# VHH binders against Dynein axonemal assembly factor 10 (dnaaf10): the designs that were tried, part 6

Target 1, 357 residues: Dynein axonemal assembly factor 10 (dnaaf10), of Dictyostelium discoideum (Social amoeba) (q54e33)
Amino acid sequence: MSALGESNNKQNGKEILHNYVTKKLTSQPYSCQWIPTSCSVVTVGKKTSGGISKGDIKIHQLEFDDTSGDPKLNLVYENEFTNPFRCLSFFKQANQLQQQDNRKFITGDFNGQISEWDSDICDIPIWGVKGAHQGSISAIDAYADNLVVCGGKDGTIKVYDTRIKPNSANDNNGNNSSPISTFEQTNKSNCWSICTNDNNIIAGFENGDLNIYNLKTNSIQSTTKLNGGICSIDSNDRSNILNQFLITTNKSFISIASFNNNNNNNIEFKDYDINKEPNQTIWSGIYSPWNKKDNENIFTIAQGDGSVSMYRDDCKLIDKVLVSDLPILSLDYSKDRKGLLCCISLKKQLSILISPC

## First folded at step 17 (VHH)

Design k1 (from p1 with D61Y)
Fold by OpenDDE, last read:
Structure k1 (fold): chain B 357 residues (1-357), chain A 123 residues (1-123)
Amino acid sequence: as target 1 above (357 residues)
Amino acid sequence: EVQLVESGGGLVQAGGSLRLFCAASGFTFSSYAMAWLRQAPGKRREWVALIYEEGSTDYAYSVKDRFTISRDNAKNTVSLQMNSLKPEDTAIYFCATREYEVYPDSRYVFDYWGQGTQVTVSS
């Protein structure tokens, strides 16, 4: 395990990663993503009032002051729901650089319910499944226009097609679709992270298991034990998620995995310890969508110390910024505006970060 | 309504011991993890000790082997035995619980806490 030297190579004293704007929120977000083809961020989480916890969906629009040019986040939508939300995902396209016409997103909540929303109209879900999981949904990912994959505390992964509507006859509440597929982790460990396309699911679990599932055969393709619970999984290519994918753990480890097309058709893992202090949680890690041309991948991670860090694919630190004094839970790159990231903290904050990378 | 009432704080000399108590009400006590948090002057609130529903425990590195968290489900109480106290342990200590577990590190997220009890350790 090579100790990644702190080369604070701030190239020529210029901050590569900068906190552009931070807004204090009235509720606690647990996930954030950019709305495709917009300058807006959706946040989902928990709002507590009078001792009652509810789900909260907010849309924040990034605006620039016409006079000062200073960025500001304006709340343009807010709504409350019965169950607090834990995770969200927009439907990902194979080509990440293509603007998604689909502005629908999926949420998972702490009660095991999945819901589909139109980002233009978030008052009522357009689709959903009650009781998708026993307990909280910890991870959710959506692909194309209809594929939803979620993992939960119950140690299961559920695959849904949003085009399949629940047969009205059996569920009084009309919203219970059957999963296309169900995968159970052997130890029933909590599924913390999912990355999916139409061919594969990469799932990370609390106990350190990384499972790769084949959706065509509805079977497990491989299982690997990593050091630490797997907090996040992201691929540099959604069309081929096994090509290269980033894994973060709750033990300060990052693993860059890649499929080896050589004779063994195996996944190779490069493990890095990024923190001097052991056992720090890396809550989120995502690839930049913008550096694909040079076969160089850049990724950004969110850490428990409230920092956000950018790395090269060899895990060399590009830059680090302290965003909060509490953990940063979620990150997302804008696919429409180069260099913009959003992140949320446990301090009830939404931040927009900017980088030339 | 969830209520958490801390007691047992006070002034103690370095190397001394204190035992904090928390009385809980307004929820099914045995079904939830309990924690002690502390906030020192000018510092952020930090978790100190956690006891899960099943009785397993976790401690912050700074207090490991010095502090012991325990719970009595019959009495709806949680306690923190603090030994070998140091001046840096000076803080307001809060009894806390959570309604929701926010992974991957649920030690950072608590939903309810009391008014706290002051612990002062003199040099």
Scores: ipSAE 0.654, ipTM 0.834, lowest interface PAE 0.8, mean pLDDT 90
Fold by ESMFold2, last read:
Structure k1 (fold): chain B 357 residues (1-357), chain A 123 residues (1-123)
Amino acid sequence: as target 1 above (357 residues)
Amino acid sequence: EVQLVESGGGLVQAGGSLRLFCAASGFTFSSYAMAWLRQAPGKRREWVALIYEEGSTDYAYSVKDRFTISRDNAKNTVSLQMNSLKPEDTAIYFCATREYEVYPDSRYVFDYWGQGTQVTVSS
């Protein structure tokens, strides 16, 4: 892995969390992730022109100006599509830092459709399901080579295998593929967040429900309720997502949870107030794939006040930066260049941050 | 053409009241959530109040119990009753609406904006 470009912004001889470069976009992004084995970021979102809203995919490459040496985000691909996109996921791996050939990603849109894309050639989707959900899809997560889990406004969780070819001749509703599993709950609360691997799904809902499903038995394993809508979920270990997972909420707090089989198989939750303002949305949170020193888990959150904050897993603040005057919606760690994050704001901005790894 | 036109701003003494109005045209008003946002000098734009299609409401913590948002679907108007005004409420107030809900939080997700109306609260 190549050494990262060092920032001039040092404090006490150490790198601090700071905004490295920001670019204003011509569209409103709603999700961003690094393309595996690259210095490039995908953003998906909405572009409105002439009173018509369309879906938008952009790819930016982090580069450096030949004369100044300053970082820049070079737009290397963009295209427009019929439906605005809400969310995206590359296929996560058990070891996030391994080089990988799978550079495909999945989008979920506001019209209930999922689509699979090859990030090298994003002209048309290579697989998809129309009407995967009734209403918008806000939650999507993909794992390994083929597993896709999505959730949305209809309160369902659906599991797809992208290896299964569509049956177009028999699809009366325009769906290309049927889900391999569907999970419903009686309250039908809007699903806002999903974290998955090949054994378990962790799903979070608007009403504060947190459900853990067992994919081997196709059944619910655990149900609990937090005192806030569950905005995002990430795990410290994709090979065992129940080891420790981070829950962000819309009530100014986060929860760090783990499943302890030695104590009656109960989930242990530790809640931490992030801000005294009672209704801050903490849009996204993600563990660093890099910081494994002393078995320490470090995570970073994107906040509704436009800031990004980095914490130890006992919720001790490491550093904080104000990135925008509008909410930060999505962020992602590079798996190829230690210390780089991308994030996007409701002010049509894509930013690259440097963290004090 | 979607158009949002604010009115009712002005100068008022602290402790006083104002009522803002927003006239909407060019879309099916009854099918859209409507919002008021504000921006004070040197501050970021802040959501103030939201009223959903069915009439339910949300308010920013700083204005709870002082401000009331309401809508009249027959007249395609949304209003903001502002009571017990403070100098901190001085701002340009914007009427806004959105095409899509963006979960988990649509408070700053707006596609169409009015020109804004100035509210100045003297100490």
Scores: ipSAE 0.611, ipTM 0.837, lowest interface PAE 1.0, mean pLDDT 87
Fold by ESMFold2, look of step 20:
Structure k1 (fold): chain B 357 residues (1-357), chain A 123 residues (1-123)
Amino acid sequence: as target 1 above (357 residues)
Amino acid sequence: EVQLVESGGGLVQAGGSLRLFCAASGFTFSSYAMAWLRQAPGKRREWVALIYEEGSTDYAYSVKDRFTISRDNAKNTVSLQMNSLKPEDTAIYFCATREYEVYPDSRYVFDYWGQGTQVTVSS
């Protein structure tokens, strides 16, 4: 796998983070993730023409020219749907590097609907809930085979089990799945981010609240307030998401959180300023699934200035690349090809990056 | 069909003032956030000011206290009063709006644009 990009990952004898290939899209993507067990990327977003906005799903395959060996992104599927999509999630696994047969993903849209798709056959959703939220769904995360957690503008967190469905896909005949849990806030702050496994949900909000929910008790376990809206959350360990997790904010800082060993409810937060300017939005941050050796928790962030930055451990910069002149919204590590990331920008671009580590 | 038409641009001396206008049609104006953005030659487009449906405003740091965005929902217009103009304010100014908010940061999320109006500030 590493041979695919290792010689191309060097500049002047040094490994660097760099833009491997970029493709301009005909629609605006808002989220991207690699399809498991593939070299293909799903993007979801919005296509607007003549005052009509539609949802858009595209699948691109990373290919190489037979003659030159140069990379290209080949569009192998696209389709339009009624509601524009905001977010997507494949089902995360406790062992993220294990080959997985589940190639389904969940979308959340701007009108409060969630939908499940088979990435091999994306013509019609195989499951969904109309009106899961009032207003936009900005946060979705899926785990194992069936667990879906979503949140958005109405400030609620809703938990679904995709295995609890009617004998047919969601329709207007009232055969919607009910959530297995719902969490509400008194202040109804907009939910911007979610990280989940089968025991806990970590949710981040516009007002800086960070809430941890216990799925076994269906109750809030902890609440903390950060000095910035919480844009994304990712854990370095999907089997225990509270072990260590990365929080990005809209105030030019990130926070790395972990339990101290003395108390189950005592979470330590270490804040790191990443930009001199006070109001940069750090749209996304994720841990690498590949570099789990001691003292090498590698993570990558997508920034509002159009750059992507890689860090290790206590926020030591590894490398930074300018990908676009508009914000980078979403990024994802390949779990099948070490060193590959995908990312998307507000300039209708899908990019594949080569990571030095 | 959404249409945004800017006007009021021109040449002014440093320290002078201009007022830009944007006439909007083809949508329920009072339900949309409206924005001004600008682009200098060879540079990326940057946001300048935003006015929400309920009238609250936000400004880029570089123009704060010099520029004022306002809206007139009866006339479907948004305006930008630009005072104390500097040469670095030279740009094409665009009126824009969006159908959906894209959290956590919609400052560069716009679906509909005008053709722009040139503002040139001489030293």
Scores: ipSAE 0.646, ipTM 0.835, lowest interface PAE 0.9, mean pLDDT 87

Design k1 (from p1 with D61Y)
Fold by ESMFold2, last read:
Structure k1 (fold): chain B 357 residues (1-357), chain A 123 residues (1-123)
Amino acid sequence: as target 1 above (357 residues)
Amino acid sequence: EVQLVESGGGLVQAGGSLRLFCAASGFTFSSYAMAWLRQAPGKRREWVALIYEEGSTDYAYSVKDRFTISRDNAKNTVSLQMNSLKPEDTAIYFCATREYEVYPDSRYVFDYWGQGTQVTVSS
């Protein structure tokens, strides 16, 4: 027997963190971000057909049914490419909420190639570097109009300027655009995470190293070691990424860190356990772009148990939702509609969440 | 196409031992990491053990020191020796493999799965 249902997405008239719409994809996404100044999401990942794996780019637009008003994710673009993609980044701006016409993004793939795409025309990359890394690229972050920082399995951090055109196709060595800077480690630990602006790079590694580089002096500024591999890094202030940054780990904890010049350039860390079981991977964590200066700092994490959890300040839980029975790998806040997030799972799912903040 | 076929499941008393096998075909076995996962009724599928191409291994905390994963590249097989079995080890056990490592955590990144073999541990 059927019954008339009503939405139970509110508690005492307040929004709760909940799954607004989920779409099963024909490919496995590994990263997702909102296209700036839009209601559209880019996903990049791997598509296997006939036993052959290729990279894919999909763009979905959030729409609403004309009659019911129910949300739906409409696939408006897809294309396939030779190498599966691991990561993507739109170009971040000092003011995250300013309107921008730059809708370009950078991908890193499993074969060490970076590529730049125009989200309006994704059939041919507009810039790229083959062999930027030896092995997979797991970490990429882009800033302003042209700055790209990538890292991967070879343990290097490379900095590119997308205004520098690729080398001639007639070069028998297959030369590409050269990096502006390269930073190496003696231990060659896999680079899992990067956060950058035009002054600093924060890089996180499998072995727990956290390195801060100064782009103006082209040198390492500080090193620290955490008790867990560093899965993601995000700053609460893109104009000064050392102000405060969120570190997620593969050991069931997060760290909130700040760099204080008044304290002899030391990083101050506060660690918070996320659950009782050890060795949970917290795949991603991101500050809300809607945080106000000198107010509480809201952030959201994507967890290996399939949940998404929203916190404030010193890791005080706001709300939590179970999105999938497999890990959530990537999430992103909309900069155009407060309270919307996108996320993707290892179950080939793209989800839009509504948050109470 | 890639095929994975599990065998060796059955009923065993608590404290007992059981050895599972997975026969693999349709890919270059020696170049792939292999894993065992399990799923009990009403629970999420959980990672149990992983063996890399070069033979190094990883185990879930709950089975460490009780289970041993091994591989035979000549026979294209992976096995799971399960000792000191407990009733909570009761599950369908799956063999799996992946084409790409997805950092920071590939424990649930698998492209190919077997049909599974039932293990039941009585008290």
Scores: ipSAE 0.602, ipTM 0.828, lowest interface PAE 1.0, mean pLDDT 87

Design k2 (from k1 with A33S)
Fold by OpenDDE, look of step 17:
Structure k2 (fold): chain B 357 residues (1-357), chain A 123 residues (1-123)
Amino acid sequence: as target 1 above (357 residues)
Amino acid sequence: EVQLVESGGGLVQAGGSLRLFCAASGFTFSSYSMAWLRQAPGKRREWVALIYEEGSTDYAYSVKDRFTISRDNAKNTVSLQMNSLKPEDTAIYFCATREYEVYPDSRYVFDYWGQGTQVTVSS
């Protein structure tokens, strides 16, 4: 993986969200994330050939051509696997130095399988669980200490430790690990979104349920219901995800929420309708990792209309760009290069965007 | 191999009705959602109606209360009853299905569709 050049993105002081480069893909990605400490993006999804759908993992390297001014995405890795992938997550480390040493990521697929990969060697998973869920895994979040949380269509949330290997005696394929914890949603609604740290899981469901679980006590801490399916959940602080977290829904509104421990464990919600037309899906919402020093939270959302929009903490629109004619499904900010984010669309496209923040 | 064959298209006057049919083969029909899509000249293909495997339905706003999607699992068929047709409904209509459900909004994701049937609504 090429070393990160100097953080000179071609933003040239422009505080405008714009499409830096878009690449058409040969497969349909469903999730994308930056490889830590790199200028590369991993995409996972589905490739269909001859009526057979397979999983697809690609790594694209962003090249900054300062001389020509033309950015380029180079495909540096591609492989196919048995099961189509739905979601991915890199392990998140609080310490950037630790992140440099860990370029592993976890995937969830449409058949309920979890797989762990080394981004340097993606040919074979280094760990996995078959049948983690009945049906598709819709959400996955890897975090410190080799812990993984996933949610699926079966309305369950599973917590796994990737260090726990299945007993070789019972599964020749080494993919039979038991979860550390299992949480069942009462209505067995599809878990669409998860945000987690060492202490808590915030889970969003299709039916609008928002559940907060305590990982220390393995119990439900709070349950609320929003008006709409919860498409994404992200926090501005991984160390304290309950302080402030962003919720997007399939009903054209977002919510900035905060958990108040002093007030009977209540969640406070600030709801914003961002669209004139109802029932537009906001597929993803993520906080910018930047500008924290200024006590300013910026977040970006991906919408069903193919647009990407940046907002201030009070949900004031900063900027908007149309990236695709089809929905944008996934967003990820680079933690290494300020202002860069990646996104994928249902148009089989990977785009790198430059953000003012 | 998944096969979807549309029929029932034609020319109809505004305010008229038409019923489209789709015959499906090559997959376990009852286990998958079915949809009708349409593509008007110079426009992008859009979903029109969706019927889930359990029988629940969803409609585009533009056709709501005018169109009705139904399925017959015994015959592996899906139908679209179109009433109160408008010139704006003129398009090639496609029967579609998907192999995998992509949440949170599966209305945009289809993997297979037929050759389509032309529907023309005259003013």
Scores: ipSAE 0.633, ipTM 0.822, lowest interface PAE 0.9, mean pLDDT 89
Fold by OpenDDE, look of step 21:
Structure k2 (fold): chain B 357 residues (1-357), chain A 123 residues (1-123)
Amino acid sequence: as target 1 above (357 residues)
Amino acid sequence: EVQLVESGGGLVQAGGSLRLFCAASGFTFSSYSMAWLRQAPGKRREWVALIYEEGSTDYAYSVKDRFTISRDNAKNTVSLQMNSLKPEDTAIYFCATREYEVYPDSRYVFDYWGQGTQVTVSS
């Protein structure tokens, strides 16, 4: 395990990662993502009032005051729902060019329900599945315009096609679709993280298992045990998620994995320990969609200490910013505006960060 | 309605001991994790100790080896034994529980807590 040297490469004293604006929220978000082709962020989470917990969806619009230069986050939509939400995913396309037309997103909630929403009309879900999981859905990822993969506390992964409508006849609850595929982990460990495309699912579990599934054969391709529960998985290429993918754990562990076609389909892992302090959770890790000149990937992580940090492919620290006193749970890069990130904390905050990378 | 009532707080000298109690009602006590939180003046509320449904425990680094959390499911009570108290332990202590577990680290998320009990440690 190579110790990530804290090389504070403050290149020439300039802050590379900056907290641009932070907004205090009235509810607790657990996930945030940019709405494609917009300057708006959707947050999903929990609202508690009078001892009752409900689901909360908000849309925040980032506005730039041309005169003052001060950014503002304006709440443009808010609604409450029966079940608190835990995770969120917009549909991802293989080609970085998200067509303007797909502003749909999927949510997973603490009661095992998945819902599909139109970001323009979030009052009622357009599709959903009740009881997709027993217990909470901890991870969800959507691909293309119809593929939904979710994992939950019950140790299962479910694959859905949103085009398949529940047969109206027998289930009084008009919103139940059957999964295309179900994968069960042998130890029934909680699935904390998922990355998917049309060919593969990469799933991370609480017990440190990393499973790769083939969606064409509906089989497991590989299983690897990592150091710590796998909190997040992200790929630098959605069309080929096995090319290079980022793994973070609850033990301050980062792994950069790559599929080697030349070596019997083996996955190579580069492992890094970020912190000297044991058991710091890295809640989220995501690749920057913006490549530097040398085709070098940059990724950003959200940590339990409330910090957000940017790294190079070799896990050299680029910059770090303290965003909150409580853990940062979720991160997302804007694909439309270079250098913008959103993140949420357990302090009920939404922050927009700016980076040149 | 979920109710949590703390007791046992007071004034103690540095190096002394206190035992806090929490009486819980309004939910199936044995099915939920219980925690103690504290809030010092001018500081944020922080978790101190956690006991899970099955009885496993976790502690904040600052109180590890000094504090012990325990539960009695028959009485619907949670206790916090505090030994070797320090002035920096001065805070309002809250008994807490959660309805929803937030993975991967649920130590920071609680849904219910009591009114708290004051613990003051003098130098």
Scores: ipSAE 0.524, ipTM 0.771, lowest interface PAE 1.0, mean pLDDT 89
Fold by OpenDDE, look of step 23:
Structure k2 (fold): chain B 357 residues (1-357), chain A 123 residues (1-123)
Amino acid sequence: as target 1 above (357 residues)
Amino acid sequence: EVQLVESGGGLVQAGGSLRLFCAASGFTFSSYSMAWLRQAPGKRREWVALIYEEGSTDYAYSVKDRFTISRDNAKNTVSLQMNSLKPEDTAIYFCATREYEVYPDSRYVFDYWGQGTQVTVSS
């Protein structure tokens, strides 16, 4: 009676993305990010009351109940401000784990104002620029050395140094710093996305233009036109050899761009159409900070249909979860806790998702 | 206060036409985009058509080439001409506007809408 060796069909552990907890919010968030070295998420957006819209900043802390096992999001901070916020970015330290002491973030609002906040005390901005852009700031990235890069509806990209304070003589409100650099897109298309990496600014525009600017030379390095408006740009910070960027568009298109500064600035693009339905907006795409395997780059996207999807290299779908009935606008992976990401929807929801990677 | 009042809804046979109207007040009409949304029973509210302040238009795939959105800035009105109606078009139709344009896809973002008007398409 030959013992038929139970082929342990190692059920290739279905890499499953799960909605861990969803909280309904009292305001409409437009951006969310994890506070570094914390289990807290900051959301920025709009609160409307009586026909008046104000800016809203909230901090939610993820709590794990050891007894019930049910995760909870507790509101630990809320404040209102004059202008609705559109985008948010924590300062990033080049090649260094964000130290607990650097939990500052920058916001862009619908009136073209930049504000810097301490995540521990968000009552008053510690720095800011009024009138950085004409119209809304659509994208903002805080980078090392106190640099802020922002793009807006006016088709410009501005670079600011937060250490430079406005001369009190020129602005009674103390919030009028001059930009270090200004870049104008030729067609004055709305800048929807910005990413800063290694002294380069990668900017995506509504008209499909992808521009790379060199911060050292204050010049345009390259221009490429992609299929669709560029909704998000994220850098793969794990790649030490090549600067890789995940680019998403409003036409269900994903592009992975690789360029090497040492090799004549050659940029290679790998383009993927991810949806059968035409013209779906991919609002956000981010690389996972964690690798399951060596040389594997996992990324997650947020879509207009309210879904969040994880992809492997070559844009193979790992898993998809429906988070909301309305678009998911923003995603962020926790750098501190493996597998956690936050997202917000136009349904006034904050969700924490768990990824196997 | 922003007010949007829809009218023109009713019962129509499949293949028929209907024109919806929305009267807007409480804001500078000409400066804002206007949209039509619809919500069928048991379904989520969906975007149908959008007309920008400059007059350009956009449509949901399901209604493209059948519906036409237009605006009259002098009268503060937005209209939706619906042709070749189908039973699937049965819904409450809402006139909507936005205070803030949220990029990259403003079609999903609306700040104000009316009480709606019922459109029923019979087979």
Scores: ipSAE 0.384, ipTM 0.695, lowest interface PAE 1.5, mean pLDDT 87

